# Miniprotein binders against Putative (5-formylfuran-3-yl)methyl phosphate synthase: the designs that were tried, part 11

Target 1, 236 residues: Putative (5-formylfuran-3-yl)methyl phosphate synthase, of Methylorubrum extorquens (Methylobacterium dichloromethanicum) (Methylobacterium extorquens) (q8gek8)
Amino acid sequence: MSDIVSISSARPRLLVSVRGPDEALTALRAGADLIDAKDPERGALGALPPETVRAIVAGVGGRAVTSAVAGDGTGREIAAAIATIAATGVDFIKIAVGGADDAALAEAAAQAPGRVIGVLFAEDDVAEDGPARLAAAGFVGAMIDTRGKSGTTLTSLMAAPQLAAFVAGCRTHGLMSGLAGSLGLGDIPVLARLDPDYLGFRGGLCRASDRRQALDGARVAQAVEAMRAGPRADAA
Key: E = the ipSAE of ESMFold2; O = the ipSAE of OpenDDE; V2 = 0.75 times the mean of E and O plus 0.25 times the DockQ between their complexes.

## First folded at step 3 (miniprotein)

Design Hb1c (from Hb1 with A64M; at its last look DockQ between E and O 0.09; V2 from the best seeds 0.00; counts 0 for: pae E 17.9 > 1.5, pTM E .741 < .8, off the site)
Fold by OpenDDE base, look of step 3:
Structure Hb1c (fold): chain B 236 residues (1-236), chain A 80 residues (1-80)
Amino acid sequence: as target 1 above (236 residues)
Amino acid sequence: SQTVTIRVTGDSPELLDFIAEYVHWMAEKLGATVEVKRDGNTLEIRVTGLSEDTAQELAELIKMLARFLGVTVEYRIEDK
């Protein structure tokens, strides 16, 4: 059997975090590439109830890539959280890797082969070997985010060369790369030049720029246009 | 054993390189052999030595990757 998947564009992909099926449809209609199921009230990686995640997946209906956060657990809690979220039918599962050892990382990745994305926080000094370590454990992606959502953006915590090195490291080890952390529309031109696979948004695309407010479809559409207009970085 | 043939079309050489590296990495983990051919904006990858189950798994992973990265991917699974 031959399957043909046709999607046009080499720009970074737009990840939009949503808290329910209504926001998922809003993001999808506005042109989001990845719908990320997350509870914005429960931290950076706050997990939604599995039933809510299933409703998001069903609402999207395969028209976009879906992900869901599994939480910020450690050790064996990571594996259990991933297994729970994997059963919802999402394409990818995001988990904070924190201080987990290599055995815990491998166990976590094994819960959903080919579907687990590791999240590193900019506040925790992202190690240069981070991508290599996650790849060795069986992760298929890595992203940087921020723990704090008040007043700290990714670009305030990490310099462009560090972010570029992270993206390059991910590519070298066959990982999808993502950048997030209280991003706004104004961050898109700078971060798109680093050639990540996706940029992640929540608050910057909400009403009043508040992550706890409703997602604004017009702002999502503006982000899509900004990402299309941005110069790709020449491969350094 | 099964063979998975993948054809990727994209306008970014860097993206094609990434996909080639990713598939190579996955194939190594699966104990499979990989052949890569490039022709302009097209990448053809042939992965051989797979079981039926692993061939299907690889195909599903490639579909997810293609959707995520926004590239056109064609694939087929064949006996040897």
Scores: ipSAE 0.036, ipTM 0.236, lowest interface PAE 5.5, mean pLDDT 84
Fold by ESMFold2, look of step 3:
Order: sequence, then C-alpha cells, then structure tokens
Structure Hb1c (fold): chain B 236 residues (1-236), chain A 80 residues (1-80)
Amino acid sequence: as target 1 above (236 residues)
Amino acid sequence: SQTVTIRVTGDSPELLDFIAEYVHWMAEKLGATVEVKRDGNTLEIRVTGLSEDTAQELAELIKMLARFLGVTVEYRIEDK
C-alpha cells in the first residue's frame, strides 16, 4: 500500500424506509445509503413480516446497509422480536424505547449485540439522558422519530437546539444518531446543519407525500442529491 | 486499548468503496480511529482505540457484513 485514501464521512446519510423488495431496489438504485424495512400501516413503528425482511435483504444483496423495525413491545416481547428480525440477515434492528427501564433495554440490546438502534418519539419528550442510557445498555445508535399523525412533524415538535443536544449526546456516548419524522426535501438543509449521522425518510419520498403510497424513485434521487450538495451555512 | 486489522478482498470496485465508506462511518460511531488503504482488490482497514469488548463486537459485525456482502475477510485483534 502506497497511499492512504481519505474517504469523506458523507454526513448526513440517507435512510429510506421501504415496505418490500421492490421499494428496496427503487431506493438502492436511486442512491439511498441505508435501506430500512418498516411497515407504514402498522402503527408508529411497524414491523414487517420476517419473510418480507429476508426478501429485502436478499434483493439488496449486500449493496447497501439494511435495517428493520422489530417493534414496540415489552422487554420479553421485544427480545423475541429482535431475535426473529436478527435471523433475517438485516444489519441493524430498530426498536422503540420510551417505555423500558434500564434492565429491559440491556436485555433487548443483548439479543443482537452491536446491532440495535433505539427509537425515541418526539411526542414523548426526549429525555436529555436518553443517549447515555441507550449507550450504557449496549445500543449502537439512537434516533428521534415521530408517530406520523396528521400535522405532526419532527420540526413542529422539537426546536433546533433540542435536536442539536440530542445529536451531541449521541456523539458524546459513541452512538450513531438519526433524525426522522415526516421529513421532506425542504427539511434537509436545516437538519443537515445539525450534523446527524443520518436523516430518515418515507412519506416525503412517496407518491403524494403519503407514506402509505408507493415510494417514488425520482424523489429518492432528489433527496440523495440534496444530501450530497454539502452543508449550506446560510440556509434558513 | 486494542487494534483490529481487517483485510477485505473482493472483485467489485463499487462494493469495496461501499465497505470502506461504511467502516469509516461505523468507526466514527464507535469513537475509534480508522485508517483505510486500498491496493487493487484488497482493502486494509486498521481500527484503533477499542476496548476488548468493543473490539470483539466489531469483529463479529465485520464477519456478519462480509457474509452478507459476499466478500473475503481476514482479521486480527492486537492488544496494543
């Protein structure tokens, strides 16, 4: 080896939530960095059937990083769900963490060491020590999302200083950080300035901006280009 | 602290570029220092500043990704 190649961190990365292998390929071809398996019709953090997750993983074929939602249940139910999703071959597993104590969190993370991401909902008041608790429990990352009800978006629920504090907390504790919650293309300039590791999308990249409709490859490509345009210090 | 040295061999330049980018991203999340060198179809990746438990977890993650990405991976863990 004669040279060290410097590779940009490319922050933030684009996470796209998909409901099946067709949408996964659409997102992949358009340039998404992370392909996330999530059922937009099954509540706030809906899990897809394991067979569908396996089909997504197979269709991506190692060309992108994959994640999947395991659910929002109790400690024992979450542990079983994590094990089931881990067996699909997905790289990371996402669970909602707002109702669990430290012991339950640690038990959940132990089901797939180094692979579990904790989802905090903006509607539930994100505790300042949330990143510290998740890191101590063994999570690899944390993200903020919204429940996606009409009229609720990440930026309507949390001000920029609150989001910046969350990202900083994740960085301090060695967690990857994600911001999501009914985001659209217009949110990218502002949220990218907060320097999260990824921004998560579905509804804003779907037909009619409706998360229950089909993913739109052209909108995914637009988001990819917006992410790669670089930070803009003068964005409003 | 521990160092994990990883050698990845594959015949797809796009896949090797993806792996290098992904490892940089993950190493930053783990608070580790990473160096990546590419020579032809081989990447050499050196991750430093790890605890024993974190080094083992990284090794398992790399093996998992290598299996799913269809590339050949060799690694070693050193106590320095």
Scores: ipSAE 0.000, ipTM 0.141, lowest interface PAE 17.9, mean pLDDT 79
ESMFold2 (binder alone), look of step 3: mean pLDDT 78; pTM 0.714

Design Hb1d (from Hb1 with E14D E57Y L61Y A64Q R67E; at its last look DockQ between E and O 0.01; V2 from the best seeds 0.00; counts 0 for: pae E 12.8 > 1.5, pTM E .752 < .8, off the site)
Fold by OpenDDE base, look of step 3:
Structure Hb1d (fold): chain B 236 residues (1-236), chain A 80 residues (1-80)
Amino acid sequence: as target 1 above (236 residues)
Amino acid sequence: SQTVTIRVTGDSPDLLDFIAEYVHWMAEKLGATVEVKRDGNTLEIRVTGLSEDTAQYLAEYIKQLAEFLGVTVEYRIEDK
């Protein structure tokens, strides 16, 4: 059992998924570190129209890092989807890697050098070599999310040791690491201890905890504060 | 050609190592040369052989990345 030395890294960064410029500004004002352009109505990695993504980028105006999802495409569609979203001016592009082979992964990463983040789903078997494969293909980050948004959280699907191993693997291979999957404010202390580079939220920061509802700026601010507080000492 | 000098300051050695590796990777893709110096919590990266168009892009990109990672970053661009 290799003692994953909790490197005293800075608090995880807050990723907030937004569906338009209005929500982008709300998230930004509340202190989000990364504004992620995503359509919550089109699945786990539902892509917004490029024009909407451009409007989000313009609204943020370089005041935060931006990303956008390219979709849940199959291996052959990944490259084209990335190219489309890359042209919007976002800093990073998130794409589901699915069952893509190494050649397809390399082609995908080549569409936007230094900007592509691979997304793995917790419902799938997350292979231990996932980070290594993504790094070898030219990805700059890896993220775990959930396919389903119907109440199944990341922590219900994956154990802390698996998540810790993923984060460590990303670090070892020079990837940014992200964790998401129907997270709420209550998940922050536990997941922050794993020292990912960022935690991703949507539904947990919306009105009524519904991803299809409006983003709640007050909840975003609460998440920022929770992440700053660091891991709560487990009440022994 | 342009030279970009980037200074990164952070308390996490792992983050500094990540940034250094990332810049090397980007520079290689751009056909640029990279020199890295590390002194304690400070990383100085010098990227040479860049076009005018790529120098500003690289500098701003690394700045945004560093800020995202929660480290302090400064850069300068010089004509070489």
Scores: ipSAE 0.000, ipTM 0.205, lowest interface PAE 12.4, mean pLDDT 85
Fold by ESMFold2, look of step 3:
Structure Hb1d (fold): chain B 236 residues (1-236), chain A 80 residues (1-80)
Amino acid sequence: as target 1 above (236 residues)
Amino acid sequence: SQTVTIRVTGDSPDLLDFIAEYVHWMAEKLGATVEVKRDGNTLEIRVTGLSEDTAQYLAEYIKQLAEFLGVTVEYRIEDK
């Protein structure tokens, strides 16, 4: 017998990173499940101005889940950034958590209880206990992303067993799990078998596959179609 | 139309089964026909009914998949 049928009903959500309310509506209308506010001009975790994030939230109008990047680091500056972004009304706030000790993690999560997602960069050698530490600190989720250097993708930096261990760790500790990092359409069926809660995209859904160019609604729709496809119950 | 023949060698039966399922899924999306045969640690996959551009696209994606999964892959493209 095959156990693929039981697994194939688990489908990740599609997260699309957008730079403003016009792209948010493009992604929403094309079928994206999560709308993520991020500035592609300010590095891998570039925060948008709070007024832009609020405009995105208002434009989405509760029709999709929203998130926004607050930044990276530790201490009072990231705490203030989390509080500022939390006030915009997004559902989830994302911060980079590399290098933070347990007390700093707990302080960050406390700024927006139940709403903070920790971002781990594949380039930084994701620690095996990362999910456990984030859960103990009060985070609601964890994700792996890349810094977006040319020619560097999530799957080029981390092998399937490493990604599977991360997703399983999130499951074990009750965290929402996400995978991102220069993903293309062909990555969806491979990564979906790891059963993450979402897969995140921007560059592959933009014109010329360039994250600094405009989001392309037709490419978002193609990603939605790929997310709806699942593994077959038997091999052919 | 062109045929892509892919030979995958690996020591994990679960990974070989996954690759067969993935190639079948991708072939369906590309409008192609697939035949899969397994002999021990080797999986032979024959995908037919491809255009020249689509055959090249599939070959490059299978190479990327093999590198991601840590398995050895060889492929050839034939005009049939």
Scores: ipSAE 0.000, ipTM 0.224, lowest interface PAE 12.8, mean pLDDT 80
ESMFold2 (binder alone), look of step 3: mean pLDDT 79; pTM 0.722

## First folded at step 4 (miniprotein)

Design C23 (from C21 with T4E R7F D10E Q11Y H14W R18K; at its last look DockQ between E and O 0.53; V2 from the best seeds 0.00; counts 0 for: pae E 3.2 > 1.5)
Fold by ESMFold2, look of step 4:
Structure C23 (fold): chain B 236 residues (1-236), chain A 81 residues (1-81)
Amino acid sequence: as target 1 above (236 residues)
Amino acid sequence: SDEEVQFLTEYINWLMDKAQDLVRSGNPEEATRLAELIQFLIEYADWLSQTGDPEEADFLQEYIDWATEKLTELQDALSKQ
């Protein structure tokens, strides 16, 4: 339990979103640091069936950190969804937090203390005090993601100062920080310099850069290489 | 800082070269993604130019002007494919 909360590694870590145990093994073998269970067919933050999440956890077998989406944190059903996903054995549980009030945030975080990560969408106005509010509510982490509409990526929606402020806010308040949103390999040297705890990928690591296609192990390995190396410009 | 200025200018240059190669090889989707990242980095450089000493700010502004012109040329080439 304590090991689940006390993760550490060289920053940033690579999070790969997968839709089942076969992709989880592909990502794991290629060197992904976090294996995230998410359904690419159900919008931006689609939950996988609990039995699929269990199969992912079993397949990973403790060799990497795991997470799974539980859903929209503003819904009345979120407590049951968090409990269901928590029972699968994943290390962290992700929920969309949007503009939920502080009481709703605290109630959600309490369902799985020390394990809940709040997802803020770049398409919404990401409040400067978002990290502070999530930390006060008891979240363990916060991340920015995108809804995945065509032609929209994290860096097309948010400027570097906004992203830097988010990461700094998470650091100040003791939250794990993540940046995601239609990222590709070229984003890694840029976003890594903002020093988030992890960068999250799916579509850019899939065939044809299409999140609905199969995960490509060679692209995952390329992302791992980029994470472990300094900025690409240093290598030239 | 000096390290950030060096990173931004070197990475923008590398991305520009790569994007031009992608245009030449008929990969406009990937080239477009790099152009968007270049735009982000130019904006990042502009943000950094608001802090630091006058020499770095002047250098960054001159570089930004040059990089913006090159990005425009890249985007024009992409529109012809």
Scores: ipSAE 0.343, ipTM 0.711, lowest interface PAE 3.2, mean pLDDT 85
Fold by OpenDDE base, look of step 4:
Structure C23 (fold): chain B 236 residues (1-236), chain A 81 residues (1-81)
Amino acid sequence: as target 1 above (236 residues)
Amino acid sequence: SDEEVQFLTEYINWLMDKAQDLVRSGNPEEATRLAELIQFLIEYADWLSQTGDPEEADFLQEYIDWATEKLTELQDALSKQ
């Protein structure tokens, strides 16, 4: 029985996308809560080779939560992709859910019970019933991200009330929630107030703010401190 | 909450000052990004004014009007670069 870590923390956790064991260790040492295995060169949900994901999991060694993407969810291979990534020992598997019917969602979630997170894209119409549908299908989390990483941020694509409704919907349906999409340090104070379980970063924590460059441990540490400094810190 | 309104207004003010400094220093791309974030926060303030404490609604509306004017000025400055 995997103890569903009741994220009872009054503060969002830091999700950092990494492309290898080296970046995983950098993120972990800097205080990332979740290490997300992803290939930034293969789009928003670019999957790493299973051997690379295994190396990341081994490097983390249970000191943080791990996730990995299983691809962009196109076609009949998604179930096999989820199963392959699930076998790496990651805690969670992320998939795109766009255009999938309820049967396809249920089949996807069934490949790794209690471990599958659905990703919705801010460029798509994020339906209000999204969290409800994902929960009904057996997902344990939902995230919003952006498809395009070329200058389009989450806050430029979705209004605060829409994001708030998404997070609230996730909570109502017992899903973990995550927000991502070319986020920078400046986005943290605002998005943290929406009370997501996770805020996700890549490019904003890299050298030159380029997702293709090396992860900067100092920037990761700054993000950790920014999330800790949020106004909910003073209400305790 | 009063704390939320206070934080929101202080943060918008800080972002506005920073954006203006970036314009003056010749960093229009980063200033544009901050302008987008300010717009997002104004929309959040509007939502709070409608759903929050009625006692704060008048204050928030006045602030939104002011912040919107300042954002327009910033956007105009960015368009002239």
Scores: ipSAE 0.335, ipTM 0.708, lowest interface PAE 1.3, mean pLDDT 88
ESMFold2 (binder alone), look of step 4: mean pLDDT 85; pTM 0.833

Design C24 (from C23 with T9V A35L S49A F59E Q61A W66E T68A K70L; at its last look DockQ between E and O 0.31; V2 from the best seeds 0.00; counts 0 for: pae E 2.9 > 1.5)
Fold by OpenDDE base, look of step 4:
Structure C24 (fold): chain B 236 residues (1-236), chain A 81 residues (1-81)
Amino acid sequence: as target 1 above (236 residues)
Amino acid sequence: SDEEVQFLVEYINWLMDKAQDLVRSGNPEEATRLLELIQFLIEYADWLAQTGDPEEADELAEYIDEAAELLTELQDALSKQ
């Protein structure tokens, strides 16, 4: 009788966006579950050079899940970008869904079967059928993020019912779910209630809360502890 | 689950108590942020009430109404500072 370890109320896992192998090691040592290779200077889906992504993957050495953004391109450029990033050895590839049609989504997902995550932006209209549509196209995850250079947080852009419905939709369609968008430590107890698979951070875990500054390993550790503390931590 | 709803209610109440203290102490920026988080959690509770078990929905709905009233009172108090 294999004890199906009921993965009880699986606390959200920590996703940390990193710009290089040094930050990847900092995040990993602090207890990040997923190391996301992204250039913060190039927007929400700023792609790093493939050689930098390979260095991150090698540095992590299978000790955490890895992802990388393939950029925010459209059309045939997405497919080539996905293929390039897939060749780095990352576990997952993130792309902007944007205004892509179902055929373009299916073509994108087919570049790296079982590895592509769709990113939706909170500043855009997030359609209720988003998870269903991404699942049908062959995506394995969906994530909401913010485009924001303006300091707007996810919770300021989307209502709780919309985020809850998104996470529930991901679950219904067998997608991994992620929530991000200028998140701070104070957002963890709130967004954890929606039961996403991942909460994503960059700026909130950097020095001076600036995404352009160095990742702060102590802040990453605080985020890990906040996620582990669950809903009771702040009420104690 | 009933446990999840109970913990949500307890957490909203705890945030409300903190918000009340911040409003009384004259810390409007931190109070505003807590009130935003409370509003978000009330909206989540409402979603749970609509999508969850009908037996728990009525009790949760009554709590949501009370919490929304208290939130409004705190927002009004903060706006007068």
Scores: ipSAE 0.628, ipTM 0.850, lowest interface PAE 0.8, mean pLDDT 89
Fold by ESMFold2, look of step 4:
Structure C24 (fold): chain B 236 residues (1-236), chain A 81 residues (1-81)
Amino acid sequence: as target 1 above (236 residues)
Amino acid sequence: SDEEVQFLVEYINWLMDKAQDLVRSGNPEEATRLLELIQFLIEYADWLAQTGDPEEADELAEYIDEAAELLTELQDALSKQ
C-alpha cells in the first residue's frame, strides 16, 4: 500500500480541553470537534485519573473524537502512563517528547500504535525535523503547545513562518497537526489559515479567561462559530 | 497571495481599533495581549511582502510602516499606565 486516501477537513477542528464529564458535555453540546481530557492544575500535560477519563469517553459516547494527556517522564514511567490512558478508550493519547532519542520515541509510540500524539513546547525550540522524526517513530500526530507561563502565548513565542513550516512538515509526513498555547478567539482567524488539523483551547474558553475556572459553554460556542465561519468572500 | 494580504490588512486594522479603545479605557492586561497579537500579524505581513509578488511588496511597505508606528505609540501609551 503506497497511498492512503485521506479525508481532509475543510476547516480546522476545535479541540477543547476539559477536566471532567460535565465539562465534556458542555463542550460537546456547544459543538466542539475534539474533547481532550487534562487536569488544568497540573500543567500543560497534567493527566486526569483513568476513571475520570473513562467517564469523559462514556459521556461523549462516540459523538466527538476524544484524547487524553498521559504526561511526561522517563521510558518505563511514560510507557506505563500511555498504557493506562490507552485502556480508557480515548481515541488519542498525548505525551511530551522533548529530548527523547529516536529509539525512545519509537518505544513510546508502540505502546498505543496509531494513537499517540507528540507534544512539542514552543519554549524549547521546535526542531525543523521534529515532524519527520515523530512520523518515523510511529506517532499519528504532532502539536505545538506552550507551558503556560505568564505572558507566554503561542504567537508571542513563534513567528508565522515557523508555525506554517511545522504544519507543512506534518502534512508532508502524514501526521495530524495541532496548534495550541494560551489561544483566544482573536487567534482563530490567522491560525486557521495556516491549515492545521486542529486548534486547541482551554483558558480562553473558561470563565474569566482563567484555565482553573469552569469551562464556559457560551465561549465554546463562540469559538465554534469562529472556526466554522468561512471567508466572507466565499458566501454565494 | 493577494487574498492573504487583503485579509491581513483588514484584520490588523480591526484589531488596532479594538486596541486603541482598550488603551483609552484603561484595560492594560487585555490591551497588552492584543498588541502582542498585532505585532505578530505585522511581522507576518512583512514576511509576505519580502517573499511574495514584488507589486504586493511595494503596496504593503507604507502600510507596514504606518501600522508599526501606531503599534509603538500604543505600547508607549500603555507602559505609562
Scores: ipSAE 0.386, ipTM 0.760, lowest interface PAE 2.9, mean pLDDT 85
ESMFold2 (binder alone), look of step 4: mean pLDDT 82; pTM 0.788

Design C25 (from C21 with T4E R7E D10E Q11W H14E R18Q; at its last look DockQ between E and O 0.10; V2 from the best seeds 0.00; counts 0 for: pae O 9.8 > 1.5, placed apart)
Fold by ESMFold2, look of step 4:
Structure C25 (fold): chain B 236 residues (1-236), chain A 81 residues (1-81)
Amino acid sequence: as target 1 above (236 residues)
Amino acid sequence: SDEEVQELTEWINELMDQAQDLVRSGNPEEATRLAELIQFLIEYADWLSQTGDPEEADFLQEYIDWATEKLTELQDALSKQ
């Protein structure tokens, strides 16, 4: 057994989206804090088959926190998807919440109490009360992500005050906070200033910076190193 | 806090200097990437000025006005390359 323990005490933590157990092990060995199961070929929040999610969970073996996407939507069909993904053993389940009303949010959160993270897309008009509504509905966390296949970036879509308010709102309401959206290594020290609980990556850590290509372990390791430096390197 | 504001302004200054050097050395693509990060940090500083100590906010707002002007000059220089 490898005698390498990857425990990050830095905030933000590194979330890496993977498409299967081989990539999960690559990310884990490189030091990722959260291993997120997501299908890059099925849109911004594509769910992997439950068997693949179970294989990822088994491969990680409790050595990192796991999450999985259940889908994009808030209808009653998403409730069934949450239950299915919850049964795989992942720690957290992510869903896009869109313009769901409070009743729909509560129904979704109830499928896996204390384990559901709501995803808000930067391309939508992210409401200032989003964290408050998600917390009241029973969500454990909230994150902002992007839909763009063409690498539309989080920072090009949302101004710093909007992101800062989102993170502060999550903290005020006791939610875990995440920021993602075509992030690259250079975004880490900038977004770390906002003090989210995690930053989420896939495309920027894949070969050719293409989320459909294989995850690149060396790029994951670079992201881990950047996370260790915090918001910026110590002043020289 | 004053330390947080001082660190942020020093960071923006450092990135601005680096971006200006990249323009002078004929590396406008890297300079453009830094300009985008600088823009984001200035927006963050502006947010801090609205939520902090009024005396600290006045200082930070004066800095933000100056930094915004310098960023505009940098972006204009990059658009001509």
Scores: ipSAE 0.175, ipTM 0.551, lowest interface PAE 4.6, mean pLDDT 84
Fold by OpenDDE base, look of step 4:
Structure C25 (fold): chain B 236 residues (1-236), chain A 81 residues (1-81)
Amino acid sequence: as target 1 above (236 residues)
Amino acid sequence: SDEEVQELTEWINELMDQAQDLVRSGNPEEATRLAELIQFLIEYADWLSQTGDPEEADFLQEYIDWATEKLTELQDALSKQ
């Protein structure tokens, strides 16, 4: 029985990265589907303190999906970080895949069975076998993001066909898919056509479009509405 | 890589089969979404044929031609629904 790739008839869901329980509540009230605990000052996968993550989880109170980054470490360090973050009660844990071999990936995924998401960076060569390798290692999702949060967007680094292939690969291998990387509201119509499970935002939803500034609830609400509007029919 | 081309062609084949089944089962909206995804994957295959290994380019081009024909047939079936 060929596992029917579940065509998510659902529009992409909104992922919003937050640095504290205050921003988590702002994002939640504005209609975010996934609250992602991350320190924007510590790079693409900057981990928050476990106590802050616990406060975010408690603040959300099961009203949205939660995730947190475990950091950008490798080997035994990342395994310990995953276990620490898993104990906060988040639904999912995000880690960098990097140059890890299959054994290292499997060890990472085993720290939180059914909860680990692999992050690939658009600045790196995103291998087409990425979804397959992550699935085989026991990951439950894959996401593309950008390392650099200044001046480079996902759509400037990767073409729509490559992103579509990634999303399709995730679906074929039973992974949740996410796309992120300095996204703005203007990116939603194009990326929504690729049918990812999640589109991820931070800076584009902050004051002055600066990830270090406060999250703007009105901008989050605008993103929710843009996601609901569907892909703009390109004017034929 | 040979592996990349194989995986891509397998994905397109699986999606094409699913889309055809959706048309037969009376789910044209979902079939349309798959048709759009198949189009993106064919465009990616075309890009690979131009930038990838020349030894695989001939095979990939033949596959693209076949897949494009099948996609057109699918789209025609959807338009008559």
Scores: ipSAE 0.008, ipTM 0.258, lowest interface PAE 9.8, mean pLDDT 85
ESMFold2 (binder alone), look of step 4: mean pLDDT 85; pTM 0.824

